# Designs tried in a protein design chat: VH-VL binders against Protein-tyrosine-phosphatase MKP1 (MKP1). Part 38

Target 1, 143 residues: Protein-tyrosine-phosphatase MKP1 (MKP1), of Arabidopsis thaliana (Mouse-ear cress) (q9c5s1r149to291)
Amino acid sequence: ECSKVADHIYVGGDAVAKDKSILKNNGITHILNCVGFICPEYFKSDFCYRSLWLQDSPSEDITSILYDVFDYFEDVREQSGRIFVHCCQGVSRSTSLVIAYLMWREGQSFDDAFQYVKSARGIADPNMGFACQLLQCQKRVHA
Key: E = the ipSAE of ESMFold2; O = the ipSAE of ESMFold2 at other seeds; V2 = 0.75 times the mean of E and O plus 0.25 times the DockQ between their complexes.

## First folded at step 24 (VH-VL; framework fv_unasnemab)

Design j5 (from c3 with light chain S28D N53E; at its last look DockQ between E and O 0.95; V2 from the best seeds 0.76)
Fold by ESMFold2, look of step 24:
Formats: C-alpha cells, sequence, structure tokens
Structure j5 (fold): chain C 143 residues (1-143), chain A 121 residues (1-121), chain B 107 residues (1-107)
C-alpha cells in the first residue's frame, strides 16, 4: 500500500515501487530507494530517482546520512514534487528516515513522530537500532 | 517574456551531421528540463530527445529512432540546449522544435518556432 | 511504446458548432494526457494538461475529459480562431507519444 505521510511524502514497499500505475496515480515525481542493493530503479526514465544502500540491521548507521536525506526531501518540497520513500516492506528503513525528517522539520520527539507516521502507515516499525539512534539524536535534530 | 529560439537547420546529404541550437530567455533555464520534438512535412509530432537539469545529473533520453546518432546537451551558463545529429537519414527530415518540459505532468508549455532540417541526396 | 489514436482525422465545422475530438491510448495512462493546438506554420500551443486542467490563458470553451485510455477534447462553441489541428500527447511513460492529429477546418 502507498501511504501518504506528509503533503509531499509517501511511503511503501517494493510492491508499490514496481507498480507504475500506483505511483502515477499518487502523482509521484521522485523516488528514494533505500535498498539499492536489492531493488533497481524500476522506472528511471519516468521518475527522479535517488538510491541509498541501507541494511535493515540494528548496527546500520543511519545518523550519518540524515542531513543528506533531509536536503533531498526539502529539494522535492521546493520543486512542489511528491516523493515516494521505500525499502523492501516499507516497515523499518523507509519509515525511520521519514520519522527522522518529521523530528527535524516539525520539532517532534521521536515518540510523537513515530506515532504520526504509524497513524498513516500502521506497519511502521523501525528496528531497535534505528529507534535507538533516533532517540539519541532527537536533542540534536530538534536544535 | 518566455522564449525559445532554434537555429542551425539546413539542407544536408544523408550520412552527414548537423547541430541545432535552442536559446532560452525569460525563465530560469538551469532548473528546467528541455526536449526536442520534430514534425515531418504533413505529419504529426514525434518526441526526439530530453535532457534533465543539473539536480537530475543532466540525464538524457532518446527516441529509439535516433538513439546512438543524436546527442542532446546543454550549456546552462549560456541558456542553450543543443541537438547534435550524426549519420542523418532522409527520414530525419522535419521541422525541429525545442520545448520546455514540465515534469510533474509531462507536458510542454513553451515551444520555439522550429528550425527546418532537410536530408536529401 | 504507448500508441495514441486520434479520431476523427479531420472535421469540417462552422462557427458556433460543438466539436468533439477523441484520443485513445493503447494502455492505461491514468490522467497523464495533454492537448495541443497547432495552426499552420506555427508551433504547438498547450491547451489542456493532466486530462482536464485548462492552461492559463486558454478560453473556457475548451475542455478535456477522460482517464485511463479514452480522452476527449471539446470545443463548446467553435470560434474563427479555433480552425487548426489538435494533438493529444501522453505523459505517462517515456517515450512521450502524440496522436496523429485532428484537423478542424471551415465548411
Amino acid sequence: as target 1 above (143 residues)
Amino acid sequence: EVQLVESGGGLVQPGRSLRLSCTASGFTFSGSWMDWVRQAPGKGLEWVAEIRNKKEYYYTWYADSVKGRFTISRDDSKSIVYLQMNSLRTEDTALYYCARLFYHEWYMDVWGKGTTVTVSS
Amino acid sequence: DIQMTQSPSSVSASVGDRVTITCRASQDVSSYLNWYQQKPGKAPKLLIYYASELQSGVPSRFSGSGSGTDFTLTISSLQPEDFASYFCQQGYSTPLTFGGGTKVEME
């Protein structure tokens, strides 16, 4: 399912990422592929792609890339685009990045941003390492 | 005033090359995607090529009929888009338009007047 | 590649007539369907984008409808300046493709 989390941000898994009809019907212009090792850029000529190479592992460091991801989300918003953020299932990697963005942009705590994302996408469930990293970053991200 | 002006068309023999230019004014050229579209005499429109902006790494896309023979490029400092046409064939004979593409809905809202390319032996 | 089929290829009409032009896509293009007007010796001019959105400065007598595979351009009351050719174009998938055109000419 393609979940709208913010005016310009949509989240889902590989099933949506490979379905051009769903992407086009939601007005998607940009795609952030969190799993470049696994999923190709399925429709490179029809969308604007950016790929990341994240593992769904508690030891994967997402903190180091957060400001690059925030810049990209802001670039899409400035262009009035719509970005689809995905991993394999749309559960951990993609939702963690969107949670982090809401923490940064809206000044929300991790818990509040997580509940906001979860209300839009009920299966959202960052792995323990991602959750811990975002909890530790929330004072820095908010400032 | 938003404007696109093509130049560089002419009469050439098959197998030869020609370079078209399109000069843009009145808008932020560096942020736009630019396309070439051609129209053979008495025929409909055929999309030819596209070049994206710098944020999209200047990616280029081509119609199969011209892939490998034509190259689209741009110079953002001069606000010019180019179409290098190599190994020209008689079926490339057309009026060539430069157009600004809006990538959200994939429409062309600004067109030049076109420049004529005639490929004849 | 998505083929775009326009019908009719030409129509003879009088000022004041309602003119309807049909465009059919070979596969589902959602609402990514645009319409252009082209007068002899002139470049195409965008009229309608995203199936039904009227481009700025285009008279309200022009309207677009449809989604999926079947689309219609309607001129509710033809004016003298509307005698021209009309083209549809799908924006769903690269390569972008155009219909063969419909020439609207004076009876």
Scores: ipSAE 0.716, ipTM 0.894, lowest interface PAE 1.5, mean pLDDT 92
Fold by ESMFold2 at other seeds, look of step 24:
Structure j5 (fold): chain C 143 residues (1-143), chain A 121 residues (1-121), chain B 107 residues (1-107)
Amino acid sequence: as target 1 above (143 residues)
Amino acid sequence: EVQLVESGGGLVQPGRSLRLSCTASGFTFSGSWMDWVRQAPGKGLEWVAEIRNKKEYYYTWYADSVKGRFTISRDDSKSIVYLQMNSLRTEDTALYYCARLFYHEWYMDVWGKGTTVTVSS
Amino acid sequence: DIQMTQSPSSVSASVGDRVTITCRASQDVSSYLNWYQQKPGKAPKLLIYYASELQSGVPSRFSGSGSGTDFTLTISSLQPEDFASYFCQQGYSTPLTFGGGTKVEME
């Protein structure tokens, strides 16, 4: 399932990441692969790829990369592109990054951003470590 | 004024090499993706090669008919894209166009006037 | 590779005529289909992108339609400057491929 969260942001899992027709039908231009250890860049000649190597573990630190991710999302938005953000199932890693972005971009609380993403993608469920990290960063990402 | 100007074409014998150049002006060359497309006499258009910008790691792609023989490259400081053509064959005879590619819908909105390559004994 | 089949190969028409040109892809290309005009001795010029979007500066008598595998370019009222060759091109998958062309000429 390819879930539209914002005009330029789509979220999903590996099943969508390896389906070129779904990606093209949604006008995807860029792909952020959160799980470079596990998933390859399936259509390298047809999209712009960037890979991260995140584990779905409470001990994985996502706060150190958040502003690099925000800059990338903004760069895609400014170019009128559409980015597909994925992990294995589109549940924890990819949704956590999108939740963080909404907190930063829209000034939403963690709860509001999470509810917004969950309304677009019902299986969204950041692991406890990611949720704690985003709650702790709430003052910091609200610029 | 957005412009692409190709040069370096000519008459060469089979097995020889040529290097084509395409000079860009009137736009931000370093941010653009660039393609080569050729047109044999009286024939249609054939995509040949593509080079992405620095942000996309200068990735290159080639048509199967030229893979291993042709190399696309660029010099952003001079706003030039090159096509190095080695081991030329008679079927490589064509008018070679340089084009700017827009990657959202994968269309070519700016074309040069072309440079002719003739491969004949 | 995606093969593009274009028909007819040639059209004889008069100024004022409605002209349609078809393009069929060997597999689904969604809406990633572009149309170009080429006059003798000149480089191709983009007319339509993404199946139906008119490029800036192109007269409104040109229009495109279709999706998937079947596409059409229409010139609603042919003008003297429209006698040229027309090519479709898919942008769905590398290698990018072109139709064989349709020559629109004065009868």
Scores: ipSAE 0.686, ipTM 0.885, lowest interface PAE 1.6, mean pLDDT 92
ESMFold2 (binder alone), look of step 24: mean pLDDT 94; pTM 0.945

Design j6 (from c3 with heavy chain M108F, light chain S28D S30T; at its last look DockQ between E and O 0.94; V2 from the best seeds 0.76)
Fold by ESMFold2 at other seeds, look of step 24:
Structure j6 (fold): chain C 143 residues (1-143), chain A 121 residues (1-121), chain B 107 residues (1-107)
Amino acid sequence: as target 1 above (143 residues)
Amino acid sequence: EVQLVESGGGLVQPGRSLRLSCTASGFTFSGSWMDWVRQAPGKGLEWVAEIRNKKEYYYTWYADSVKGRFTISRDDSKSIVYLQMNSLRTEDTALYYCARLFYHEWYFDVWGKGTTVTVSS
Amino acid sequence: DIQMTQSPSSVSASVGDRVTITCRASQDVTSYLNWYQQKPGKAPKLLIYYASNLQSGVPSRFSGSGSGTDFTLTISSLQPEDFASYFCQQGYSTPLTFGGGTKVEME
């Protein structure tokens, strides 16, 4: 359940995050842990980690951190690395950040970016608050 | 033109300290991860310590055999990596290499000539 | 820690011979296995990384293969400059560990 969404972006849940063999077989160099309070940095000496503390709640504000996340994804791409983006199940928080990135990087609408991510990871399902935020951000992210 | 040059080795009694230096040139030192690897006389290679770059918060890691006694550090403005070796033991006797680590595949692509540390009465 | 076991510890060979040395990891290291050459009095030199990728400037007579726990370094036609020691190193998990080495000697 390690889903390749782009050349440098992989998405999954905690089960993959704690399986070094899966991470190494996919050439992962960097890990973005969206749920730092819940999931530890399992292999801190073996990968480059960045942690965020996001709740899977309609009231959680993800827009305030989007450009920091985009910068990190771009830093990984520039270094020719591969980043694994995860939350607990790889359904809402991690996929929402990747959807937002594709909207920004590729100029896609929310619907197109979501369908792109969903085709790579069928269980992708941002919560209603995240979906609303990304739809509202569509005009801002495409700027 | 990529080069690593170690210095600071010598003969020292057990319990004493030494500080090794490694001067880098010909590459962007501040973006590199740097390691120390040692080789005891007639023996294989043993990884000793690593220091990451600034983007990785200069995190350091140590082999269990040296943890608590050795400290790796770096000065990016001078392109130097250091190994402070305290409480030296006879088993620390080795040729100490400075090496650049490439973190994608975790290999050492640049090595210095080494500096010899001999710990003996 | 991942233990790396090399075989043989030494081999006697002549110029032109095909030389094969093996490396076994105590656990699955996927393809994170690197090979180095070390000549007497010199620092190690990277030959092969990620099991099979040839480092820039390394002659094509060197090749690597394997994945998981079992890996092979092959020198297809030994040259005089290839008499040296060879070490494998796993890059899968810290601490990074090296095999005990294989000395390739002139018959």
Scores: ipSAE 0.693, ipTM 0.886, lowest interface PAE 1.5, mean pLDDT 92
Fold by ESMFold2, look of step 24:
Structure j6 (fold): chain C 143 residues (1-143), chain A 121 residues (1-121), chain B 107 residues (1-107)
Amino acid sequence: as target 1 above (143 residues)
Amino acid sequence: EVQLVESGGGLVQPGRSLRLSCTASGFTFSGSWMDWVRQAPGKGLEWVAEIRNKKEYYYTWYADSVKGRFTISRDDSKSIVYLQMNSLRTEDTALYYCARLFYHEWYFDVWGKGTTVTVSS
Amino acid sequence: DIQMTQSPSSVSASVGDRVTITCRASQDVTSYLNWYQQKPGKAPKLLIYYASNLQSGVPSRFSGSGSGTDFTLTISSLQPEDFASYFCQQGYSTPLTFGGGTKVEME
């Protein structure tokens, strides 16, 4: 359930987030917790944490935080670290952020980035609002 | 040449305070996590404290044996890490090492030669 | 906290001998296990990290193996400069903890 999407990016749900052995076996150094109100930072002294407070709702605005998330992913990559990005189920919130990052970093369309993430994690399924937001900001996230 | 040099050790009575310093050279200190590890005479190694870098908000962590008495801090402009040791006890007697932590695999790849702290009445 | 138990506490050996030191963790540490050498009056020196990776500049006669709870440091052919103490250290969980050490001494 811990899905490798890129050399430095792994995705999953709360079940993986609270299993230190799975995280350590995958060489995780950093954790992006998309659901800070719901899930705590389970191992704060053993990893580098960042928390976001996203709801899985079509009306939730993810666009406002994207460049902060991209900066964090790039910081991890530059340190040769591995980041585990999670929400509750690893389906919508966490995968949407990773899709957005691939669109920005690699200049991919939403559809191409989504298929790339889905090939690594078959249950990836951004809600319709997140999908619409990423399509609308496609010109903003392309370099 | 990557180096860590500790100073500030000495003989002190129980209940007193002492501040250790560790001066770093030969690497980008501001990006490193820094720890103190001690070794009592004729005994093994005990991790004491850790301070993370600025990107990690300078978070600090302490062994239970020193919580509330010791404070780790750093000055990135001078490339120095400190250990303020208050309310010293005889069981704090040890050789204190400054060490650089590599947080990917959580190992200490650079050690100083240590500074001796003796707490005796 | 994770307790690290080393065995034996001392080894009496001769130059050329194969020396094996074991380290047991009180719980699963995956491969987050590191080995250090310490000579008298000197600071510890990293030998092996992540169970089996040889640190730069460390002779190939040193090797590490194991995962989970049981780990081994092996010196394939003991040299005069290898008479020292050896410590394991888990990197799985804070507080970081060390084994009690194994002293390798001349017969």
Scores: ipSAE 0.712, ipTM 0.889, lowest interface PAE 1.4, mean pLDDT 92
ESMFold2 (binder alone), look of step 24: mean pLDDT 94; pTM 0.946

